# Designs tried in a protein design chat: VH-VL binders against Cytochrome c oxidase assembly factor 8 (COA8). Part 174

Target 1, 167 residues: Cytochrome c oxidase assembly factor 8 (COA8), of Homo sapiens (Human) (q96il0)
Amino acid sequence: APERGAERRDTAPSGVSRFCPPRKSCHDWIGPPDKYSNLRPVHFYIPENESPLEQKLRKLRQETQEWNQQFWANQNLTFSKEKEEFIHSRLKTKGLGLRTESGQKATLNAEEMADFYKEFLSKNFQKHMYYNRDWYKRNFAITFFMGKVALERIWNKLKQKQKKRSN
Below, E stands for the ipSAE of ESMFold2; O stands for the ipSAE of OpenDDE; V2 stands for 0.75 times the mean of E and O plus 0.25 times the DockQ between their complexes.

## First folded at step 15 (VH-VL)

Design oe1 (from od2 with heavy chain E31D; framework fv_pabinafusp)
Fold by ESMFold2-Fast, scan of step 15:
Structure oe1 (fold): chain C 167 residues (1-167), chain A 124 residues (1-124), chain B 112 residues (1-112)
Amino acid sequence: as target 1 above (167 residues)
Amino acid sequence: EVQLVQSGAEVKKPGESLKISCKGSGYRFTDYWLGWVRQMPGKGLEWMGDIYPEDSDTTYSEKFKVQVTISADKSISTAYLQWSSLKASDTAMYYCARQGWHYDESGPWGFDYWGQGTLVTVSS
Amino acid sequence: DIVMTQTPLSLSVTPGQPASISCRSSQSLLHSDEKTYLHWYLQKPGQSPQLLIYKVSNRFSGVPDRFSGSGSGTDFTLKISRVEAEDVGVYYCSQSEHIPYTFGQGTKVEIK
């Protein structure tokens, strides 16, 4: 029997049937969307000879991913709860029950739901502004360190070749 | 994690061509030189040459320069050792080995991980 | 080509006793970076060679403390403080300072 996590990964990046990173992967692995955040996690490859700079970049990317996952998981939960509370409140204001005579959940029309969306966006405007600011700062830092890592890799390869070619 | 897996044993006749392989896994294949080492039956180790897979740059021992060709396909993390025309004197165990390097150490150093070996027997 | 000469060619050791292998290079192995590119390998019966010590005295990952390397310039020594049954095999010194890389002729270690 083939070992779980060691079977071929030919469909993993484009369509994932299983949520387990390849055990012998030499590349970053992208998983399925998280149930709560709806974001795909990245499992980062750790090189055998990882430099301090590469480690710093990897940790920055991991921290940014965790921050991003937590933000959207919390935002989605908050949205869902406030949506249900809004619907419940408006139905009670109209003197309507939470379920129709046929047993279906009672719903609001599109105009009333538009009011909720406007209120939610307005209420969360500052929170989203701070998120966007931090998102850009984190991505600028990641891009900067990616550049530094690339330059270090080029320099190290040149040094290795120079030692090999010494007269 | 780091592993080098070589192709299986070969039994050939003099004059035949042969290409054996060495597949790297568990590391970035293009970051390390990969060497080939011959061990004749009951004898010691002889370095034949190596390749840098990133650009397929090769270095050969003068003794082996005319006898063999070293190549690599970085898209499948595999290096090759090939003969155009085998001789009985080519009967040996052939090892591939990665030339080690640590970021906090200067330059390349010894062969840190070795394949299991490919036994090549050439007899009439 | 740099010639690597090992002594002795073979030795029989009682378990728990120390063993010492010498290696001499025909030229200095000191690089301009002040490191010496002298390495020790062990080939156990029926197995591939494995790296024991790199650059004179650095133990490779997983290599027991009983193995130690020393030396400078052209004269090097591998010491095993207490030989165990699993240490049986052929030991090779090697240089990677100059092309072509060369190996010593090997020292066979066996248990009495």
Scores: ipSAE 0.113, ipTM 0.627, lowest interface PAE 5.0, mean pLDDT 85

Design oe10 (from od2 with heavy chain E54D; framework fv_pabinafusp; at its last look DockQ between E and O 0.35; V2 from the best seeds 0.62)
Fold by ESMFold2-Fast, scan of step 15:
Structure oe10 (fold): chain C 167 residues (1-167), chain A 124 residues (1-124), chain B 112 residues (1-112)
Amino acid sequence: as target 1 above (167 residues)
Amino acid sequence: EVQLVQSGAEVKKPGESLKISCKGSGYRFTEYWLGWVRQMPGKGLEWMGDIYPDDSDTTYSEKFKVQVTISADKSISTAYLQWSSLKASDTAMYYCARQGWHYDESGPWGFDYWGQGTLVTVSS
Amino acid sequence: DIVMTQTPLSLSVTPGQPASISCRSSQSLLHSDEKTYLHWYLQKPGQSPQLLIYKVSNRFSGVPDRFSGSGSGTDFTLKISRVEAEDVGVYYCSQSEHIPYTFGQGTKVEIK
């Protein structure tokens, strides 16, 4: 009877994957892999007593997730498109049809595909370097704010206990 | 939604032990003090004590300190009120209640959400 | 221990008329943070208590604006501008400034 998975609609052309976590959850929920990025989205729990600092951390994490999802969705689509174009081009050069005798898609052998992978990685090297740099910067910022939130929670706990002992 | 769900009614004999529970949901259980309040039949409210679930720090009304033990298991978001030996005078409705606070306040200000109550009847 | 005294102990009100309940504490409820830790609860027949007003004058979430709290020092008042049938029950004032927390003896509000 308990709902196990998130219900997700298809990703909008420019948007994030939408999904619904199980009801009454007071924790973050991890959904199924996105169709395009192949990454699992996280739905962040919003506490009733969320501080401005906690909200800033949550929004930073949500924005980073969106950025990451968009990057990999675009990379996967580009990879698939260029791979298909490469295969069609090479098959045409060899005088072969796009389908095998059995009606399956005609493919290239591992040695021929190695040329495509080398070219794709080389072409996208700079793009992935910038992705890694931004990924590092984003995770550093998230870690920094996580530390600030942890200190704020310790301070709040101390304030509550001090109130109970003072007149 | 913030919700506190208490265990069901109990009918006991004098001298028996009892442990009743209060399960919190819809909020961060470890960040709020949780208190216990007694209401004897036809009478008013009496604060018994409370617990901070993150470290199980307790505060008791002196009247109840020797009579009961308050504890919590934060892994299942549940607080407990326990008697080692019940007396007929323990017959009452027992409420658990969360103490409200906000990040911009000095500390807990009052009981904002209450459980449905657990009726304990102690008779021979 | 801080003693909380409510007056009156019972009140019969015609629907739509105002009602007022007084609460006196045996000593000041003012904290060093300049807030006063006096709260009001309502217990409807057969139900758990519910928070109406916290720290003298702040309405809790979902509480109708016909409820208002006021006071300072040791003298506090809960006012209902227009009593509705759903407002029947026992009203309690409470302090959380000093341990042990204490409640008033309760004021029963009934409809005539």
Scores: ipSAE 0.604, ipTM 0.826, lowest interface PAE 1.3, mean pLDDT 86
Fold by ESMFold2, look of step 16:
Structure oe10 (fold): chain C 167 residues (1-167), chain A 124 residues (1-124), chain B 112 residues (1-112)
Amino acid sequence: as target 1 above (167 residues)
Amino acid sequence: EVQLVQSGAEVKKPGESLKISCKGSGYRFTEYWLGWVRQMPGKGLEWMGDIYPDDSDTTYSEKFKVQVTISADKSISTAYLQWSSLKASDTAMYYCARQGWHYDESGPWGFDYWGQGTLVTVSS
Amino acid sequence: DIVMTQTPLSLSVTPGQPASISCRSSQSLLHSDEKTYLHWYLQKPGQSPQLLIYKVSNRFSGVPDRFSGSGSGTDFTLKISRVEAEDVGVYYCSQSEHIPYTFGQGTKVEIK
């Protein structure tokens, strides 16, 4: 049929079709951030043989990913919005329009924009401090449950080996 | 979904070597024993041995202990059955099968998923 | 080695009628955890074996409830309440209590 290739692209976007769910507890959560992994949601497969402890770890990782993505999405939006407002305010104070004579957005020079960056950092200091605190708390919890899952998997391996020997 | 996919049929001469494969997907490959089962033409099922891919702990049926080698490459979720010198009596269907288990001990300790089989024919 | 003996070795059944297969082991299949490691498999013509019943009486995922297992110690039974055309094949009992794992000789079920 015509458009079969286009239909498949629309039904299964290239990012989704390339995605393989990460192995649970196999990824180095503490390691260097992956540029692509930070921007794309992961889908966690729930295997038949998932223990309650493994489920707890998976949910904690999902919640932390959602929390982290939400924070940075909101922070980026706030930055863009407040940057635009700062530029508008300073242009109006100078009696200038929002557009140049060529129709392009009017901008401020680097020295003027430095004032914005300093004010933004100052205004958001406590928000970033709470983010850092919560990040470390979540990271500690994830690491703790990763350890518990690792011990559980060792125990399951030992149970299988014991059953094999007596079996 | 759990799947075990085996390598294709083989036609060999006596004395030749052979290595057949079984690739597991849809489950944590290293955490399950994977067994090999022989079925001679027109006959029943025979357990040959198994392997725990995590550490390559291998158990053989005494009948097959020196006849075959069982191995695994956990990096590609694949187990192998190999002969150094085939005999005509090795003509059979060979299955890989996963030994099922469950974390709460309610599951089977039996072969819950099977590969499609690899037909090995040895004749001169 | 544990010998698994099935009876009958062949069975012809009219569709819709019940069928029963017996399996006897040469030793008890009861493990120290008080579970019995006796399983039933079906091999349909031209196919791989598939698990039907594990640990005597537990139906594996996707197995119809017309299949049931029972027994204890050394004597076990697989029952099919109403045989259908798709149930044709060879049924094997198997034990995983003692190394080497062993299978019964098989029971061929055919439609009459």
Scores: ipSAE 0.662, ipTM 0.870, lowest interface PAE 0.9, mean pLDDT 84
Fold by OpenDDE, look of step 16:
Structure oe10 (fold): chain C 167 residues (1-167), chain A 124 residues (1-124), chain B 112 residues (1-112)
Amino acid sequence: as target 1 above (167 residues)
Amino acid sequence: EVQLVQSGAEVKKPGESLKISCKGSGYRFTEYWLGWVRQMPGKGLEWMGDIYPDDSDTTYSEKFKVQVTISADKSISTAYLQWSSLKASDTAMYYCARQGWHYDESGPWGFDYWGQGTLVTVSS
Amino acid sequence: DIVMTQTPLSLSVTPGQPASISCRSSQSLLHSDEKTYLHWYLQKPGQSPQLLIYKVSNRFSGVPDRFSGSGSGTDFTLKISRVEAEDVGVYYCSQSEHIPYTFGQGTKVEIK
């Protein structure tokens, strides 16, 4: 039985965005676009007096960001790979080389590429549907916790003011 | 790191106006009371008043209510202490101080962080 | 106004010996939330005051274990189990239960 070589799925390296905000920052920072996902990472501020709800919100935002980065990094890698394979296969079928007589990378026309895009979208339709569903679910949870944190902050302000006024 | 940075020392004449500043950093400036404390030369500490920067709610000691104005600009995380007309008796060190609190504890506490102080000298 | 009375006003201590400072308030500092809003500060020579103890017995961050606070109602004590050279300064009790906030007269601690 021939040992099916496990195709090492080139998982996009989890590019830890090396973006380090200034040490004295008291706000969230937006980094440059990630090279794989093309998404801008957010570095979340951690306040001195972070409540458990605030911490939970921050963690949910971080986890959602990481999930989103990984999804798009992998999707972009897959897209690029499949696109290149499609181009190579079509050029070969046409009896064309990978390079033009001028030494430029041979390309397909817009109509041929349209077929690739349609096929790619069709093939990945279900994956995108799951992504969208999970994206909404995560953002709903984040929004819910944002509301809770907002209420907690209001309540904490009121407590401090009441304590002072009762004196 | 929580820091309060005050404006530099001031030398003034009687009758002059003065506004000193205290800039907060490293924390949520709008969510803590910021107080002013006077210390006359060789004397103890006197609370003058404080401000809640979120809505500029102010509280004064009766001793200082007519003598000074406390204000804040939350956009730049800065509180102010102002005199309209200085007296020789206003010669003192002035400290800004944050009144601390924690989500797990009832507050506010005492003054957990202090500025470096602003020396105000009023002399003829 | 709440009067905060410290005793003694000056203390000379041999290094390694214990020290104790008393503070009495003219009124109870117990709030309706069952917390007592008495605090202790140290002002080292040429420095700003720093918080040592908040709400009677809670050490502030970075404060050594040799410092302890106790008391209830109107009578409070700051104890230093073993005085060090770095403990030199003026100690203030303060209340934040009643407006205006008030401080004790200060207790000057010196090394013998």
Scores: ipSAE 0.745, ipTM 0.891, lowest interface PAE 0.7, mean pLDDT 91
ESMFold2 (binder alone), look of step 16: mean pLDDT 92; pTM 0.946

Design oe11 (from od2 with heavy chain E54G; framework fv_pabinafusp)
Fold by ESMFold2-Fast, scan of step 15:
Formats: C-alpha cells, structure tokens, sequence
Structure oe11 (fold): chain C 167 residues (1-167), chain A 124 residues (1-124), chain B 112 residues (1-112)
C-alpha cells in the first residue's frame, strides 16, 4: 500500500522526491509534484524478467529524470531568490516597506516586474539554451533505446512462438 | 509479485453458456502465454490451450478446440475461458497458469504461476 | 500425443527419508536448442499446482534445494533428499516439447 508520508517527502539525496507506488503495481508510478522542481517524479517498475537492454533504458530514463529534477529545482530557487532581491531593492529605493498596511507582501507594478523578467531571461538565455540542447539529446537517446527494446520484445515473442509452434 | 486471480465457482445446467476469467497482475501480461488446465474430480491435469495476450494468438489441444474458446482483454490484463453449451462432463476445476520464460534461458519454462482455480459444476 | 507415465502411483515416506519418482515419456523431449522440456509440479491437498523443477533439473524460485531433477531423452527422475510433512501431495511430470502439452497421471506422496 502507498505510504502518504513517503509521498510527502520532497527530496532525496539524489534530488528526486521519495514516494511509494501501490504494492501490486506492475506499471510505472507517477508521484505528486516535487516541492522544488514542480515536476512529477516517476517511479519505474522493475519486472522480474528485465533484460540488460531494458535495464539500460530504465537507468537512462531515471538519470534523465534526476538531471531534469535538479535543473528545475535550481532554476526555480534562483528565480525566486533573484525576484525577491529585485523587489526588495526596488522597494528600498522608493522608501517603501516590505509589507503593505494590510500586512501582505508589497509588490511592484507590471512595468517594473517586466524589467526583472527581461533581465532574468537575458541573463539565463545561454543556460536555458544548453538545457534545451541536452534535453533533446537525452530524449533522442531514450527514443533510440525504446526502439531497441521494442525490437528485443518482438524477438522474444518470436522465440516463444517458435518453441510453441514447432515445425 | 506475480499473481493470477480467477473468478468464483459456478453452478450451471447442461446447455447453458459460461465465461470464466483469470486476471494477471505483477508482470507484463502481454508478454507471457497464459494457459488453461482442467482437473476433473479425483483425476489428473489436462492442458486445454493457451493464449498470447499481446496479439490474442491461441493454441488448443485438439480435444478442447471444439468445446471452448480462449480469449483475452489486454487492457484489463484478463484472460477468459468460455463454453457456448455446457455438458455434465465439463464438471471440473479449471486453472489458469502463466508459461514462464527468461531472457537468459533457451525457450519458455513450464507453468510457473497458477491461479487459485475455478470450480465449475454442471448438473441437471 | 506424447504419453507421460509415472511410477510409483503412490509412495508413503517416513519424514526425513528420501523419496524418488520416475517419469517416462513415449518419445524424446529433447529440443533442437539442446534443452529438454520436462517439468515437475506439486499439488498440495486443496491447493493449485506449483512449479518445482523446469527443464529437467532447474529449481524454480523458492523451491528448497532438497528437490532435484535429473534425466535425459525419455527417462526422468525427481528426488527429494529428505521428505518433510509439507511435501505431501500429488507430483506430476509434464512435457511442453510438443503440442498438446501433457501430464503424467500423478504420484501421491504421503507421510507415514
């Protein structure tokens, strides 16, 4: 049975949220969004008859998930930190406090926030470009190995049918 | 873990139709042949036939190919054994069983996991 | 069809003593892949059959090492080195070399 407490754990040392799939699951299990990356982690099912090629595909998908999880956790943290610093700096320049008279966080107008977004995107352009490049490379590799696994499954089916339907 | 769960016991009259089920879990249902084995009261085991759920390919024992139909629904990981018209001689325990195989082995193993059985009683 | 013949039909064993069951097929079970498709099953009272040995001599997962299979061609043997109370039931040999798959008539093992 899934453990709700385990599903609420945000990050493991590996950078992936910890969760437990249903005990009788024979499929990949998708968990809740990670607190930091906002990505839903996938717990990969390991069949009792997993071939070396299937294991390689699974590990590639797991490594890609961890890489993706870490990238977005760091990106979201950086964005949040720089956004707060920008707002803080602008409010100080205007002689305003960090909270409104109602006790809520003070905000900047859309025009001022547009300056921050423009600066943030420009500053991180190269980082996002390299992320996209590596994302496509990883997805190409995954697709390639998915094709190899599909061919292996066809071969295994043929071997089973040949034994059953001998000449 | 690998499990095969069969439908409950049936009591029928001669001439009635029947469809019993076997649901697989804990493994890739479409990648294993699933067989049906009959055991008449106080008798041994008889292989009836099997199905490969991935493409619904079937193989029957000649004795049973006129008597029953084997089918599967891979979307719910369930195989079926069906009679159009039951006879008293169909009274038996019916087992479903998975034919095992492994990437490092030459050819399939025997029937490695079995359902709990479905008792079918046909009497007038 | 391949006929599978088991001997003896029944066997009474004192716990801790060895037991041996023979199985003979009407024709060779050797496949061109050099494997022999003979398997052994145990059906305990009131339970489903369970796989003990596949392809002559390979123990299935979880099967105690006191069970061993041997043989070739048409003559096969299942040995239990030390019979325990849990081993009571009917033992079946089976071939999957040719369609239809066939089973022996069964050997009933009882504890004295």
Amino acid sequence: as target 1 above (167 residues)
Amino acid sequence: EVQLVQSGAEVKKPGESLKISCKGSGYRFTEYWLGWVRQMPGKGLEWMGDIYPGDSDTTYSEKFKVQVTISADKSISTAYLQWSSLKASDTAMYYCARQGWHYDESGPWGFDYWGQGTLVTVSS
Amino acid sequence: DIVMTQTPLSLSVTPGQPASISCRSSQSLLHSDEKTYLHWYLQKPGQSPQLLIYKVSNRFSGVPDRFSGSGSGTDFTLKISRVEAEDVGVYYCSQSEHIPYTFGQGTKVEIK
Scores: ipSAE 0.344, ipTM 0.680, lowest interface PAE 2.9, mean pLDDT 86

Design oe12 (from od2 with heavy chain D57E; framework fv_pabinafusp)
Fold by ESMFold2-Fast, scan of step 15:
Structure oe12 (fold): chain C 167 residues (1-167), chain A 124 residues (1-124), chain B 112 residues (1-112)
Amino acid sequence: as target 1 above (167 residues)
Amino acid sequence: EVQLVQSGAEVKKPGESLKISCKGSGYRFTEYWLGWVRQMPGKGLEWMGDIYPEDSETTYSEKFKVQVTISADKSISTAYLQWSSLKASDTAMYYCARQGWHYDESGPWGFDYWGQGTLVTVSS
Amino acid sequence: DIVMTQTPLSLSVTPGQPASISCRSSQSLLHSDEKTYLHWYLQKPGQSPQLLIYKVSNRFSGVPDRFSGSGSGTDFTLKISRVEAEDVGVYYCSQSEHIPYTFGQGTKVEIK
């Protein structure tokens, strides 16, 4: 048997979604919601004549997206874990099983769940405040660079037209 | 993967109207001038004119500005060359071509990518 | 209009030998930005023109280094150091300094 030559090489594990913009697309593409963050990723188009300033803006937007995806993936996992623990704890206190007689997950009424939501929000208040602050900082920076890119594009257009009109 | 794809060959009678197309892909269509070049059978290349798709500003060769109209639809990245009334002398291969540039002025300013051509035959 | 004149109009070359094509413009092609807007195109049989050299001496992407351009003002030269079978076609010089843009008559390169 050939050494390592018999092994199948996969570029992506089976069962995972791929973010692939439509073939021959020349603009940004929005993907399906991420399983953990529940946010739709943006796949950025890279133009053939991308300036260094445009590249800087694109990378800033990509980095902000990754930061945002990671934050919400972590928060959603934490929420789900703590919600499940809370429900199990309350059901045990009442002497109830974790599932109904029909085999469905047992749940608590709205009034009982209100305690969990209040505690979760309180516990995560500071974390969410820092997230919001950083989110606004990042969006301000993106807006600023979008303005710079817009001015650069106007400048390039004027240069091209001036060349043609002078001849 | 910059590409310019032109519409198919046309066979027409004198006096008929015609509109041929050139679709750009793989680049920011609105930020490059797109030119039209005629090549009569067995002859050389003649620049007809060009268009800047962002605002549809056109430049024509004096010889062609009465004979043809150049237009563009930036929503579908397509430029057009149109005749209101064809003549037998319009029989030729018509090429669209992108005029290259770079943000730092180092670019070619020549026609860097060309369509495959549209053959127009006008005969009675 | 600027007239572009190419010499020779036809050239038959033995494979591996050099070839040289001259182009003369009726007026200077030097722009106020100190660049000269003369370009060279190749049209292979049955194909669209393709850009070889832009602004006198700059090779376009993917163009082999056996192609070189030189010149200034009104006199320009395209050189092929070692002509290969795939180099057969019609070569055009062109100016984009003045409207209308104009092309030379073309030089047909054939293999002997």
Scores: ipSAE 0.484, ipTM 0.741, lowest interface PAE 2.1, mean pLDDT 86

Design oe13 (from od2 with light chain I99F; framework fv_pabinafusp)
Fold by ESMFold2-Fast, scan of step 15:
Structure oe13 (fold): chain C 167 residues (1-167), chain A 124 residues (1-124), chain B 112 residues (1-112)
Amino acid sequence: as target 1 above (167 residues)
Amino acid sequence: EVQLVQSGAEVKKPGESLKISCKGSGYRFTEYWLGWVRQMPGKGLEWMGDIYPEDSDTTYSEKFKVQVTISADKSISTAYLQWSSLKASDTAMYYCARQGWHYDESGPWGFDYWGQGTLVTVSS
Amino acid sequence: DIVMTQTPLSLSVTPGQPASISCRSSQSLLHSDEKTYLHWYLQKPGQSPQLLIYKVSNRFSGVPDRFSGSGSGTDFTLKISRVEAEDVGVYYCSQSEHFPYTFGQGTKVEIK
């Protein structure tokens, strides 16, 4: 039975979101999307009698989440910053102001913006390739430990069945 | 050392407003629910409600939600219990107490630290 | 609301003798995490309540080992193995499983 809980969101100094799970939650809790990464953080439930394998799995999942949050927060901010700098630079080289006659932000045509996207993707190709490789490795490790935890739980259930039959 | 210090005794007339306080120290005030408990003269304990000071989220007992307002000022680690219009039936000792729960760990869940109490007398 | 019923309402104990207080809840206090959210408080004369036992059987910090709690579901017991003069006061059971949180009516323990 869920209590009337407090669902909260705080922005961490590092750009990682914080949130408060419902009181007496015995499950993992998913929060709102982070301002910078646009990913939903997970607050992992810590049982009072967590096994060493369960703790290792939880810490691996937490570390993977932090790594993922930081990667996308940094990537999104870098994209926005470089896009703005590119537009500013190109408008300056054309001898144009940053605002139109109507007071709106001046923009570049589709061909010029395509140049930016090509440069950004090319510049970040290796970074994204390494991100995908690490993401795969981390998820493989998580799946492996999930299997170990599942096996541990099966063994514990079998032991409990034997004890109940002997009593 | 965890401490909860409440404001002093109050003597009021029916219809008057009142706001009493509870100041926390020795712990992260914003990260624990703080509850209010009423004890009428010669009677037992009644839970009124609680507040999470970080965002001022409140929970009220149905009996009390129209009678009182719970609030907090996290900048001075202080929670408040207030009445818009007191009644003689509000005469009681009021305690604030910290709930021993934190989102990062298992805790007692019981009220682990209590203020000294504020006696409110409404008469005439 | 969950009703908490304590028995007896009043208890006079000779120093050094054991004391036992019962608490019954109108509904189960067992949560899906397999913990039972039943707590015991002591209010000494002229003082604020203090936490003695939390989640049925766990002694709070600084509570002497002569205090013990037991029970399950809806029936709970607080035991004092050897009552001392400092144990005089009103004992309350309380639940934090269901909103609103509720307290028993209290058991007054006296020395005589």
Scores: ipSAE 0.000, ipTM 0.499, lowest interface PAE 11.9, mean pLDDT 82

Design oe14 (from od2 with light chain I99L; framework fv_pabinafusp)
Fold by ESMFold2-Fast, scan of step 15:
Structure oe14 (fold): chain C 167 residues (1-167), chain A 124 residues (1-124), chain B 112 residues (1-112)
Amino acid sequence: as target 1 above (167 residues)
Amino acid sequence: EVQLVQSGAEVKKPGESLKISCKGSGYRFTEYWLGWVRQMPGKGLEWMGDIYPEDSDTTYSEKFKVQVTISADKSISTAYLQWSSLKASDTAMYYCARQGWHYDESGPWGFDYWGQGTLVTVSS
Amino acid sequence: DIVMTQTPLSLSVTPGQPASISCRSSQSLLHSDEKTYLHWYLQKPGQSPQLLIYKVSNRFSGVPDRFSGSGSGTDFTLKISRVEAEDVGVYYCSQSEHLPYTFGQGTKVEIK
């Protein structure tokens, strides 16, 4: 069981950032929003008497967090890229340059951008539908295991007290 | 790592009240019985009682049930030992200790981790 | 209450020599789960007690293999195969079979 010697790396296998929780924390710790996904990562506290069921729940939650981080990092990248391409295309159609006289990037107004948002949502409808399906499946599994862990903890606490009280 | 940190030494007069503390860290505080053990100067160890912090269920040795009160505040992972009126005979080192029981293995049941002790001196 | 009796009360040992401490309980320490709830603690001078052996023969984390426990029912023994200077202190046996938990009177181990 000795993962402790190789436990800390700066990046996850997915390439997203990994933060270090405070040294004296005895609870789960929530970090700042990730640069790419804009989601806050959670570092889970590992108790000394973690059961196999509790470990399974923790790993499931960690895996779900990584999946979620990667999905939104990729989605935000795609959004930004397609937004820039749309703006460029519309400015070219109007016969306008990509930069203003002040050197700022030329932009479209909110009303003009409505077409892009509509197109992007329509184009990614199926992708987001599959994301939501997987999100619900993962949360159902997490809730199921949370229930199992809660029952196990109640049972073990009762057994522990009862054993101490036996003659 | 599991640690139990106790409050500092106390010098009191007979008749005064006192409350000493023991803070647990590095484990699930509510899942272990926490015991109190007295050691009079130059003498051996005496178990006084214990508390299960999840529901504040207490057990006392018959000798100590009228002398002290054991309590806990699980929100700050701290247990307490309290006297309403100290006597010179209460002069002793007081230790808190975790009763090590691992539900998976039917554990040691021994006191696996101990605090550093709180010296209580009661004199005029 | 279960009374725990240790013998001897004190012993002086030449470094490298073996030592043994006996503990007797006034009642059997065998529980219905077929485990025996007898433990050994060491208190070094000026320090808190520390767990050495739990449930008769199991060494606690970090305890050297020169320490061993044995026994059954009411008679128990702690053995140190080769006593070192760091082993000086007071040794206590204890039972957690019945409330109230009780300790032996202690055995003081000193270097000759």
Scores: ipSAE 0.006, ipTM 0.478, lowest interface PAE 11.7, mean pLDDT 82

